# Ledger of designs, part 2: VH-VL binders against Lysosomal thioesterase PPT2 (PPT2)

Target 1, 268 residues: Lysosomal thioesterase PPT2 (PPT2), of Homo sapiens (Human) (q9umr5)
Amino acid sequence: SYKPVIVVHGLFDSSYSFRHLLEYINETHPGTVVTVLDLFDGRESLRPLWEQVQGFREAVVPIMAKAPQGVHLICYSQGGLVCRALLSVMDDHNVDSFISLSSPQMGQYGDTDYLKWLFPTSMRSNLYRICYSPWGQEFSICNYWHDPHHDDLYLNASSFLALINGERDHPNATVWRKNFLRVGHLVLIGGPDDGVITPWQSSFFGFYDANETVLEMEEQLVYLRDSFGLKTLLARGAIVRCPMAGISHTAWHSNRTLYETCIEPWLS
Short names: E, the ipSAE of ESMFold2; O, the ipSAE of OpenDDE; V2, 0.75 times the mean of E and O plus 0.25 times the DockQ between their complexes.

## First folded at step 1 (VH-VL)

Design a4 (framework fv_acimtamig; at its last look DockQ between E and O 0.01; V2 from the best seeds 0.00; counts 0 for: pae E 14.3 > 2, placed apart)
Fold by ESMFold2-Fast, scan of step 1:
Structure a4 (fold): chain C 268 residues (1-268), chain A 122 residues (1-122), chain B 106 residues (1-106)
Amino acid sequence: as target 1 above (268 residues)
Amino acid sequence: QVQLVQSGAEVKKPGESLKVSCKASGYTFTSYYMHWVRQAPGQGLEWMGIINPSGGYTSYAQKFQGRVTMTRDTSTSTVYMELSSLRSEDTAVYYCARESPYYDSSGWFDYWGQGTLVTVSS
Amino acid sequence: SYVLTQPSSVSVAPGQTATISCGGHNIGSKNVHWYQQRPGQSPVLVIYQDSKRPSGIPERFSGSNSGNTATLTISGTQAMDEADYYCQVWDSYTVVFGGGTKLTVL
């Protein structure tokens, strides 16, 4: 029998968005118990990410406790950052496959359609003024705003992403690394036509330098220093990269070819 | 600065229920999980369960499932532990204990209440 | 159910090093915390996350955790260290305590 699957949604999202994903899983792995967590739906997805991590932690504990053989996580968009933190803060997680669907793992910096819908007149170059304030850090989107032109402000003000990525020192860094390294597989999914996640390579731990040139994961200090275990996981063969062109941000969980290529192989 | 102050000692008869309180001060009450741990006379520490004062989430040790209820009152920064159908073997000192911040991974108890002695006798 | 095994008692002369073991299957993969409980008092955290000391805990307290055994070490043991010591881990999303070790300094 198949390990249970836990699904964590993204910004302004709900469990309804995953109907196609559930159908695909039922077709290829019949009998799989899939739980789509309905916490922090809609506007509540704007609450601080540490608050969301706490709530999702409480929801996943009874599911993981009932599945001693392990569970799989499928985490979409902002949800992938929630899952990153869950794997670090949970002493006893039993996650086999962590499948990250187009999540801004190194942060977000872009005037995308999503940002224009939320901040029609704001330019990405000015969001650091809001996001790196104490007030701004009370909003999830600002918790992973990563302005490459104000990296010092990001490192000092980010209450979430800089800490989870080990970009700023934290007393719990060693334990967070130990916990994260228990994951069986880290499956990274994303692509150039996403249209929301900027740069799209953030889904693969790549990000802009100060000149807005994308540096891939292996060139990041976080990887080179092995701050939370990426280098160790890659050496173990536990990191899977599955880029796919032609998929927009809202389609990662509803594309059959994507599912068969990038997700299905990891749902033992 | 941080203090957890529990209610006073109680004497109960078998079959009765007890309700112990733990009043927190010196920190943001809703930012930390609270646990209940008991200790029978001359015995070791036994975990009973956990409560999140923010949302009211609870999880109990299997041994106490069905007999224990944990609640909180955010207006008074107080956590409660209620144990029903008391037996003589429930005689113990009951402690509330604050867990390290919820974004921490190891779940250690950084502050403990002074304890509440509950004696269950006929 | 996961079980932590501690010796019921350990005796040490003043100024000598005391070691208190905490045995558990593959405990080295878990994070171990240690509490000190003096007679008539609440437990006090002395070591967290295998080897870290809280503010106010003397440097003579140290911890390690590897394989199937975690160890609390108290160097230069003093009379004030007489207490019961408990190790603690998380297993299956529940808190597990060791049975406790009574440290006697004579």
Scores: ipSAE 0.169, ipTM 0.689, lowest interface PAE 5.7, mean pLDDT 90
Fold by OpenDDE, look of step 2:
Order: C-alpha cells, then structure tokens, then sequence
Structure a4 (fold): chain C 268 residues (1-268), chain A 122 residues (1-122), chain B 106 residues (1-106)
C-alpha cells in the first residue's frame, strides 16, 4: 500500500486549493490516504509561523502514529517553511518524502503584487522597518522576510527563518538539525515563472547576496556550514531539485505535468 | 566561565610549519565557530580564517590560501591552526577567537585566547 | 577589498572624553564591533553591534555608527583605558579589522 500523504497549504489558502492534486494522487496511486490539513486557513495564515507549526504538529502526530511505515509531506508556498520547521522540532517524525512545493525556503525579498496587497504602505526596500520589529514578527510573512541589505537586522529580529536555518545560535540548533536529517528525501520544486517567490531560486535555497546577485544553494553559508543539514542531505543524495518553467505560483498544485514530473515519483 | 587556552610559544625556521592549539572550556564547544587572528609585532589584527562547529567547513583569508589548515577535535574541545612554509613575516602572536551567537556577517569575537607567540628566524 | 580606516593615535587628558573614529564606505549599513587591547594582552570586546556593551564593560564606553563613520566614545577617560582600539566588520563573509588606534591618556 502507498504511504499516507499529508498536505500543508500556503498563505491565504485552504484545503480546497488542492482538489486537483487529490484527484491526481487518486488516479495514479489508488488507495492513498491523503489528508489536507485545514488549519490556519485564509487570514489565519498570517499568524506567527511558530504558532502554525504547533498547530500542524498536533494534527500530524496522530497521522504519523497510525503510519509506522512512514508518510509523505507535500507543503506548498508558506507551508513549506512550516513543514521544514515541523521536521526540525519533531524528534520522532517518520517523513519519507518532504516535497517543498514552490516555497520560499531561503526567505522572501520581493516587491510583488502579492506583497503589496499584504503591505500596501510599504515597499520592498522599506519592509524591514516593519518586519524586523517585535510586532512585525507577529505576522507570518515577516517570519521569513530576508532583506539582503539588512542582514544584521534579519539575524537579530527574525524569530523564525534565522532560527530554523541555524543562522542564529540557539540551544536546539544541533537537535533540530538531527531531526530534520531524519527525512528520506527533500524534494525542492519551483521555477522562474512563479511570479511570487522572490527570488524564485529561494525555493531551492538560493538567494540574494548584498548586491542582489542570486547565489545557489551551494554558495550559501547555511549550506557550506551545514547549519541545518543541507550539505549532509546533498552528500547522501537526499536532495532532489525539480525546476519547471511556465508555472505561476497559484498553479503549482494544479498542474498535471508538474505533478507527474516532480511530485508523483516521490509518492511511491 | 568561557576559557580559551592556547599552546605555548614556538620558535621556527623558515620553511617549517607551525601548529597552534586552542582548548576551549566553559561552554558547548560544538555550538560555536572559531576564528584565528594574528598580530605581527607592533602591527594590527589580521584575520586568518574560520572553522565551523563540526570542523567540516573552513574558510581562509586569501593571503593564507594554500598554507593554512584549521581543524578541530570535538573529543578534546580543541581547535588547531597549522601554517606551513613559514617566513620571517609570519612572526606574530596568533589568537583563537570564539564567534558570537550569530554565524553570519553580524558576528563578533566575544572571547579570545591568550595568544601564542611564534617567532620565525633563520 | 573593504577597508576600515582609523586614526593612528588619539590623546586625551584624564577625565576628558575620547573619541575614536572608524571610517568605511557605507559602514552605517554594517554592524561595527570594537576591541580594546592593552599592552601585552589579548583583545577584549568593548562594543558590539555598533552600540551594545558587553557585561563587565564600564558605562563610559559607548558606540555609534552612521553614514561612513563608526565612533567609539570613552567618557571620563581613565589611565586604565590607555590601549589600542580596533574596529571590526564583516564584508562578503570576510572579517575586516581597522588599523587600530593607540589611545594615550596624558
């Protein structure tokens, strides 16, 4: 039988967005138990990411307990960060494939229509003033805002991304790394035509340097220093990168070609 | 209390190698990056390189590329710095320095070893 | 390469305020750290992240950073403050030190 699949949605999202994905899974992997977690939907997805992690943890623990053979995670957009954190804090998770579906894994620094809608009074270059404040960090989007021009502020103020990345020292860094490394495969999905994740390479742990030049995963300190296990995962062949062009952000979970190419192979 | 205790002074000849040790105590050794900084007599501080907590990653200043090797031993909580092909210009006090809680560009050195004088002379 | 510029020396009378500058291109966008080194001793952190003071460092030590200049200020300077002072930043994940400033208490 197929391992159960747990799906975590993105910002301003709900379980309904994954109706096509469910259909694809049922068609190609009949009998698969798929659970789309309907937590922190819509506006509630703005809650602090650690709060979301706790909520989703409570939901996945019973599912994992009933699946001793393991489970697969499909985590979309903001959900990908939630899932990575989840796997970091859980010392007993049994995730085989962690599929990060167009997630800003290395953070967000974009001035998109999506961002403007969330912060209509702030430009990309000024959002650090809001996001790196105590009250700013009460919003999920600020928890993974990564301003390349204000690294010090990011490191000091980021209450989520900087921690799960091991960029700021904390007493659980070693344990979180160990926990995360329990994953069988890390499947990174994204593409240049996403239009929301900025830079789109963030879905592959690429990101801007101080000159806004995009560097790849292998050039990042978090990789080079193996702060949360990326270097180790890559070395043992556990990281899969699946880029795809021609897919907008809101279509990653609904595109059949994408599913067959990047998702389906890892649900067996 | 955090302490960094380095090995004793050394006298070397040109062409030889030096290896300085830095034993750490009073904190979780495997949680902090370590740096090496040297200071020639009457001169300023010069950064040599960095080694991560596991020892699996090092980065050296360009000036020392090919000559410097940093290692660490978790079992003894000791960091090592080896410099080969010594020259008279390598005469300096060598310091190990613990990096702050931040491993990125915001890092500072909150604790230093007592220094190790290495004299290179023919 | 990124360069930090400090005056070679600064003199101050006891009880007066000493000011040591550290110049760098757009240094205000970086975090500057300061170290004190007395003769024959190891460097000691006196200011981190522009203006934060470690435990055990007297309140007379303060720091600021804006534009192209970071400043270490020592109010009510004492004889024991006579030392070399170094500013430090990161640039492209490389540590950069200033040339150092010798503070003399007259």
Amino acid sequence: as target 1 above (268 residues)
Amino acid sequence: QVQLVQSGAEVKKPGESLKVSCKASGYTFTSYYMHWVRQAPGQGLEWMGIINPSGGYTSYAQKFQGRVTMTRDTSTSTVYMELSSLRSEDTAVYYCARESPYYDSSGWFDYWGQGTLVTVSS
Amino acid sequence: SYVLTQPSSVSVAPGQTATISCGGHNIGSKNVHWYQQRPGQSPVLVIYQDSKRPSGIPERFSGSNSGNTATLTISGTQAMDEADYYCQVWDSYTVVFGGGTKLTVL
Scores: ipSAE 0.000, ipTM 0.484, lowest interface PAE 13.3, mean pLDDT 92
Fold by ESMFold2, look of step 2:
Structure a4 (fold): chain C 268 residues (1-268), chain A 122 residues (1-122), chain B 106 residues (1-106)
Amino acid sequence: as target 1 above (268 residues)
Amino acid sequence: QVQLVQSGAEVKKPGESLKVSCKASGYTFTSYYMHWVRQAPGQGLEWMGIINPSGGYTSYAQKFQGRVTMTRDTSTSTVYMELSSLRSEDTAVYYCARESPYYDSSGWFDYWGQGTLVTVSS
Amino acid sequence: SYVLTQPSSVSVAPGQTATISCGGHNIGSKNVHWYQQRPGQSPVLVIYQDSKRPSGIPERFSGSNSGNTATLTISGTQAMDEADYYCQVWDSYTVVFGGGTKLTVL
């Protein structure tokens, strides 16, 4: 019998987006209980990420309680940040595999159609003025906006990403690290042809320095200080990196080769 | 032009089975989900289920689970819906409907078959 | 078990604006699609993703969706618009239709 799978969607997304992924799971792991959480769909995905984390927490508790042997998380795009926060705040989670599907884990610094729709006169170089304000932090996309040229503003203003990364001192840092480290495997998926996640290496905990040079996970201060457990997880062999070229942002959950290569092996 | 052409009207007795066909043309058959929707006389639309013609994956509405089977034949670009243990309340027009493109997350029905009237009476 | 509620009928005079509602809990967070069905005919898509109009549908058809109500609006209503109208969403893995609204043009 396979562990239940919980799926968390991304920005402007809904549970319907994952119909192909559900198909693949049913074919390879028959009898698996798969729940695509039908919360914060569409425009509701713009609500503050802490609000989304609380709502998803309430939804996953009964699922986890019914599966004492553990569950798996598959979390797409913005949903991967929701899931990482869940793993930090839940002292009672039983997640075996956390599968992060092209998620901006170290943040986003790129123009997207969603940003143009939401802030039509802004560009990535001036979005920090909007996003690093109290009003801007009420929008989910600003909760993980990470301007490498205004790092001090990011560290002071971020209500979400700087906290779950342990980049800002806070009273919960030790507890959140302990909780996150209870995950069995962290599966990182992404690729250079995504077209939305910027830099695409954010899906692997890489990010820009002030010169827009990408530093890989092992070069990041949050890794070196082990602020939320990345160095510990890597040392235990619990981090799986599964990059794949040729996949656009909207195609990650509908590509069979990606599923077979990067997802299927972790759905025990 | 996209066309969905269904098999002709049928008259059935309670306890029998029906099998309706829907032949697709004018597009790549395996790139679009197909649905079955029925409409009892004077009533609204009722979703029955979905089939992926590419791999044959199916999912059925709870009401029809155990009585409905959807299949496809990729060589003829045809989907089939079979409903067993017929009852008088199964009297309806049965439609096939094509779902929007594979990569869209929105799930609307852009083309419908002409409908197949199935009458179940003793 | 998600339910969409539509009025059974709406009547308008020719040239007036018809408004057809589709009520559902937090429907504003879902994508709403609308179908027109003339007597004896198959349904035809008239609005998708709340407010988008497929090619060939007249500009007088428009849609909106917020809160607990989605709305199909037909401006300058014509006799040919007399039909049944259905709203549709996805709830998890299932398709849900509204009960349908008969639009009568007097």
Scores: ipSAE 0.000, ipTM 0.463, lowest interface PAE 14.3, mean pLDDT 89
ESMFold2 (binder alone), look of step 2: mean pLDDT 94; pTM 0.958

Design a5 (framework fv_acimtamig)
Fold by ESMFold2-Fast, scan of step 1:
Structure a5 (fold): chain C 268 residues (1-268), chain A 123 residues (1-123), chain B 106 residues (1-106)
Amino acid sequence: as target 1 above (268 residues)
Amino acid sequence: QVQLVQSGAEVKKPGESLKVSCKASGYTFTNYYMHWVRQAPGQGLEWMGIINPSGGSTSYAQKFQGRVTMTRDTSTSTVYMELSSLRSEDTAVYYCARVGDYVWGSYEPFDYWGQGTLVTVSS
Amino acid sequence: SYVLTQPSSVSVAPGQTATISCGGHNIGDKSVHWYQQRPGQSPVLVIYDDSDRPSGIPERFSGSNSGNTATLTISGTQAMDEADYYCQVWDSSSDVFGGGTKLTVL
């Protein structure tokens, strides 16, 4: 019997986007109970991430409670950050595989069409003026905006990502780390042709330094300090990296080869 | 330039089977899902199921499970919907509809519809 | 199974504003699409993603969606707007249509 799967969507997305993923799971793991959470759809995905975490938490509690053998999470794009926070704030989660599909784990610094829809006259170089304001932090996109040229502003103003990554102190940090470490496997998926997540290595906890040179996870302070458990998970053999070229941002949940290579092995 | 052209009207007797075709043109056939929706006379729209033209995978509404089969032929860019064990209440206009994808939405509305196929089931 | 509730009919005078409701549990968390169907014709998408208009749809068509109700609004209603209107959402396992609202312009 396969563990239930819970799916969390991304920015401007909904449960509808995952019908291919459901087909693939049904073909390879027939009988799997898959719940695609239908919360914060469309423009509601712009709500502050802590608000989304609260809503998704309320939805996953009864699912996890009914599955004592454990559950798997598949979390797409922005949804991967929601799942990061869920694993930290829930002291009773029973997640085996946390599968992160092209999520900006270290943040976003790119001039993408999604940002142009919200801030049409802004470029990545000046978005820090908007995002690091109290008004800007009311938008999910700004909760993980990480300008490498204004890192002090990011650390001071980010109400979500800097806290969940342990880049800024929080009273609950020790408990959040303990809770996150309960996860069985952290499966990181992403690739250079995504076209939205910038830098794409953010999906693997890599990110720009002040010169816009990408440094990998093992060179990040959050890893070196083991702020929320990455170094411990890697030492435990619990981190899986599955990069794949040729996949655009909206195709991670609908590519059969990606599913067979990166997702299928971790569902049971 | 996107067009969905369906087969012509049919008259059937109870117990027979129906097969409606929908030929797509003006776009890459395998890149978009195709849905089937029906409408009984004077009634609303009722979703029947979806097919992925690329792999042929299908998902059907519970009401039609065991009676409906959706298939496609990629060489002719055509989707088919077959409904068996016909009853008088299956009298309806049957539509194929493509699911589109918009930049900001990612919620796939039925952006193009076929002209509909009237099926009359009577004794 | 998820259910969408629409009034069976709405009547407005030419030039006035018509509002058509679509009720559903937490529908504000879903993406709502609206279709117009004239007698003997196929449905036509008039609003997608709660409030966006496809190319070719007049500006007098607008939409909103919050809480338990989505609304299609037609300002300056014209005789040509007389039709059946359907709301539609995806509910994890299936597409769900409302029962339809007949708009009469008299």
Scores: ipSAE 0.000, ipTM 0.406, lowest interface PAE 15.1, mean pLDDT 88

Design a6 (framework fv_acimtamig)
Fold by ESMFold2-Fast, scan of step 1:
Structure a6 (fold): chain C 268 residues (1-268), chain A 123 residues (1-123), chain B 106 residues (1-106)
Amino acid sequence: as target 1 above (268 residues)
Amino acid sequence: QVQLVQSGAEVKKPGESLKVSCKASGYTFTSYYMHWVRQAPGQGLEWMGIINPSGGSTSYAQKFQGRVTMTRDTSTSTVYMELSSLRSEDTAVYYCARDTLEWLFPEYGMDVWGQGTLVTVSS
Amino acid sequence: SYVLTQPSSVSVAPGQTATISCGGHNIGSKSVHWYQQRPGQSPVLVIYYDSDRPSGIPERFSGSNSGNTATLTISGTQAMDEADYYCQVWDSSSYVFGGGTKLTVL
């Protein structure tokens, strides 16, 4: 029998978006119990990420308890950050494969291609004013806004991403690292044609420096310091990188080739 | 051409239910959230709630929680707003309005509005 | 719940600059949108994200937002600008509108 799969959706999304993914799983792994969590759907996905983590935690506990052999997580876009925090705050999770589907793991800095005609290019340079305020941190999007030109404000004001990435100290950091390291596989998926996640390498723990040059995961301070376990996981052979070109942000969960190449192999 | 067309004016009695429709055209219906906003005679704009036409999930203003229901039909690109247990103070023009919030930012404002539906609640 | 405060009315002569304020606690940390509504008509978005104009909105419309006050400014005001103006923000889980300001061009 296959391990159960838990799906966590993204920003402005709901369980309906995963109908194709569920079809693919049923075709290749018939009998898999797939639970798409119907929490924080649509506008509610704007709620603070720590609030979402608490709600999703309550929902996954009974599912994990029923599956002593382990579970898999498929976490899309913003949902990948929820799952990152979930794995850190749960002392007893039994997650085998954590499949991060085009999630901004190092943060977001950019206007989307689909919205650029509506918002001038100056918008991304000004979002730090909103996001790094106390009120801005009540929005999920601002919890992972990472302006490389105001890194000092990001480190001081980010109530979520800077903490889960170990970029700012937290009393629970050692426990969060220990819990996260219990994951069997960290499967990172993303690509250059996403059009929303900026830089797209954020899905692979790469990000802009102050000159907007992308530095890959191994050059990041969080990796070099092993702040939450990335260096340990990589040394263990537990990190899988699966980039794919030609896929737009809303198509990651509905592309058969992507599924067969990047997701299917990790659903035991 | 992006357009929102609402159902016609209605006269209701206290205690009845209201159901207003809003048909969208000229864009991908499931890519944009839809708001419902009302305006009582001589008063300001009052937000009632929002629906995601893709998944059908909704969020309502606390004042209307328990009385309002928002739904959609993706095959006809139509959203509906149903308000129950009508009172005389529910007399208002009801608007649907498109929100461009789908990705990165908390709100773009409401960029396209329906023509409004006048609802009169009287005995 | 979050409250936006606008003056009930503002009056200007044709060609003069009109300013309409929108007060809210720490509103400078929020994104403010402005709507114009003529009698019997639907609202029209005239400014979004504090200071940006939708296509088709005249350049005489501008906006700013800092501290506890957001401002809509209409330079060279014309008779056609007579309308009610509403500011709007998102706060926590709700869309909040100001009470509206009636602009009279005399």
Scores: ipSAE 0.000, ipTM 0.416, lowest interface PAE 12.9, mean pLDDT 87

Design a8 (framework fv_acimtamig)
Fold by ESMFold2-Fast, scan of step 1:
Structure a8 (fold): chain C 268 residues (1-268), chain A 124 residues (1-124), chain B 106 residues (1-106)
Amino acid sequence: as target 1 above (268 residues)
Amino acid sequence: QVQLVQSGAEVKKPGESLKVSCKASGYTFTSYYMHWVRQAPGQGLEWMGIINPSGGRTSYAQKFQGRVTMTRDTSTSTVYMELSSLRSEDTAVYYCARGRTYYYGSGSKPFDYWGQGTLVTVSS
Amino acid sequence: SYVLTQPSSVSVAPGQTATISCGGHNIGSKSVHWYQQRPGQSPVLVIYYDSDRPSGIPERFSGSNSGNTATLTISGTQAMDEADYYCQVWDSSTVVFGGGTKLTVL
């Protein structure tokens, strides 16, 4: 039988968004136990990411305990960052495949309707003033705001992403790296037509330099220094990159071709 | 200074219940998990379970599931471990031990402070 | 269930190096903590996260962890180091202890 699958949703999202994903899994891997976590739904998805990590950790512990053969994680958008931290803070996770669906792994620097709803008069160039304050860091979206024109402020003020990516030193970095390296496969999914994740290559650990030129994962200091294990995972053959054009941000969990190409092969 | 002070030694008969207390001081009680570990005479350490004092959530080792209950009182910074249906094989020193939470900077759960232990003798 | 294997006893002459092993499947991917327990006393954390020393633990205590074996090393062993030593990991929502090693200095 198949390993259980745990699904973690994104910003302003809920379990209902994954109904098509569940249908696909049931068709190709009948009998799979799929748990879509109904935590931090809707507006609660704005809570600080470390708070979300604690809540999701408590929810996944009993699921992992009942599956000694391991579990798979499918984590969408902001949820992929929750799962990144979860894999680092859990000394006892037994995750085989971590499938990241269009998640801003190196951060976000783009105008979206979500930002306009929260900060209606702010442009992306000005959001650093709000996000890199103690008040701003109480909102999940600011925890992964990465302004490439104010990288010094990002490194100093980010309470979440800069720490989990090893971009700023943390006492737990060695333990977090060891825990993350237990993952069997890191499956990265994203594409140029997403329309929300900016730059879209953030889903593959690429990001803007100060001139807004995208540098890919292998040129990032976090990769070169192997800060949390990306270089080690790549050398081990454990990183899977699955880019796909033509898919908008809200369609990653409901596109059959995407599922068959990028997700299905990693569900044992 | 961090201190974990446990209740005194007890003598019990088979079938009775045991309730051991562990009073914490010198730190923020709700910021750290509390574990219970026992040690039978001349034997090794055996983990029984964990409680999060902040919400009272618990997780128990499978061997003790159904017999053990862990609770806390935040007003007194005290954790309790109750073990029912005692058998002679439950004769042991019972320890409470503090483990750091993932969020508050430990990642792993090393037991950095231990109570003095509570000897429980179960005999017929 | 996950099992940690330790030798039941290790003997060493004063001033020599003692090594205590802790065997476990793929233990190098886990964080190993080590506890010292003297008779009638509570355990004391001597090494955490494979190789880190708590404040107050002498520099002659060191640790390593790779592959299937974690090791506690005590250089310049002293009579005061006589104790039982336990390794510990977290696995699948449970804490797993090794069976313990009695260190004798003779």
Scores: ipSAE 0.006, ipTM 0.440, lowest interface PAE 13.2, mean pLDDT 88

Design a9 (framework fv_acimtamig)
Fold by ESMFold2-Fast, scan of step 1:
Structure a9 (fold): chain C 268 residues (1-268), chain A 124 residues (1-124), chain B 106 residues (1-106)
Amino acid sequence: as target 1 above (268 residues)
Amino acid sequence: QVQLVQSGAEVKKPGESLKVSCKASGYTFTSYYMHWVRQAPGQGLEWMGIINPSGGSTSYAQKFQGRVTMTRDTSTSTVYMELSSLRSEDTAVYYCARHLRYFDWSPKGAFDIWGQGTLVTVSS
Amino acid sequence: SYVLTQPSSVSVAPGQTATISCGGHNIGSKSVHWYQQRPGQSPVLVIYDDSDRPSGIPERFSGSNSGNTATLTISGTQAMDEADYYCQVWDSSSYVFGGGTKLTVL
């Protein structure tokens, strides 16, 4: 039979967004037990990511315990960062495929409608003043705000992303790396027409340098230093890159061609 | 699951200082602001101030400015509220409470989880 | 200083709808929160941001806020709802609580 699938939603989202994804899985892998987690829905998705990680951890533990053969994670947008942290903090996870749907794995630096709704007068060039304060780090979006012009502030102030990426030292870094490396496959999905994730290559561990030139994963210090295992996973053949053009941010979980090309092959 | 456990009841004399503790568990301590609220016998709720457990920054209600000090210890997930120069009118139940929501540029959120309260009696 | 005014008491029969008002100048421009406190117990958040319910709070609790009055509404009132209810807002530099309303279910 097929391994169970756990789905983690994104910012201002809920389990309802995945109804099409569930239809696709049921069609291609009938009998798969799919659990879409109904935690931190809507406005609650603004809560600090470490709080969300704790809540999702409690929800996934019994699911993983019932599936000794392993589980798959499908994590959308901000949810992909939650799943990154889950794989690091859990000493006993049994995740086979971690499927990251357009998640800002190296962070976000863009003037999106989400940001304007939350901070109407802010521009991306000055959001660092808010996000890199202790107060700002109480918002999930600030936990992965990565201003390439103030990388020193990002490294010192980020309470989540800089730590999970191994960009700043943490007492648990060695065990987090060991735990993350237990994943079977890291499936990275994203594309240039997303319109929200900026730069879109953040979904593939690429990001802006100080001149806003995108450097791909293999040119990042976190990869070169193998801070949390990306270089090891790539050498093992465990990283899958699946870019697709023509898909907007809210359509990654409801596009049949995307599902068949990028997701279906990894749901054993 | 999420709990705030406060220190036990105290009897103080006028002029002494009060220090109440509030130990948090079941969530990431540094991710939520903590408030202190008091309630005199038979009276309503009165906000005293707020602390950010991450950086230790505080803001106090004007009535208590100069007499109240809020601190935290991240190693024990505990916040403290100290009130000096006690008077009989400081007799009250003192609550710690976790901030549920922050929204715009200043904290405006509700208090979602409350400690059990600490009764402090100030008498000679 | 900003002041919130609540009626001192409200009585309602079991199963009826209770309404508790919270008056404040231009309160409709503020986010209003509501707390329930039973005798000898800590306050419990029942409504936040004018009309949102925390997990675990029954759907019979609802809130509204416009102009100079915010309202907490409890439909199908039960004996267990008997408590003091406090409204709360943030004003400039401080949180302000209303004086509290004793709800009696007879």
Scores: ipSAE 0.000, ipTM 0.374, lowest interface PAE 20.0, mean pLDDT 88

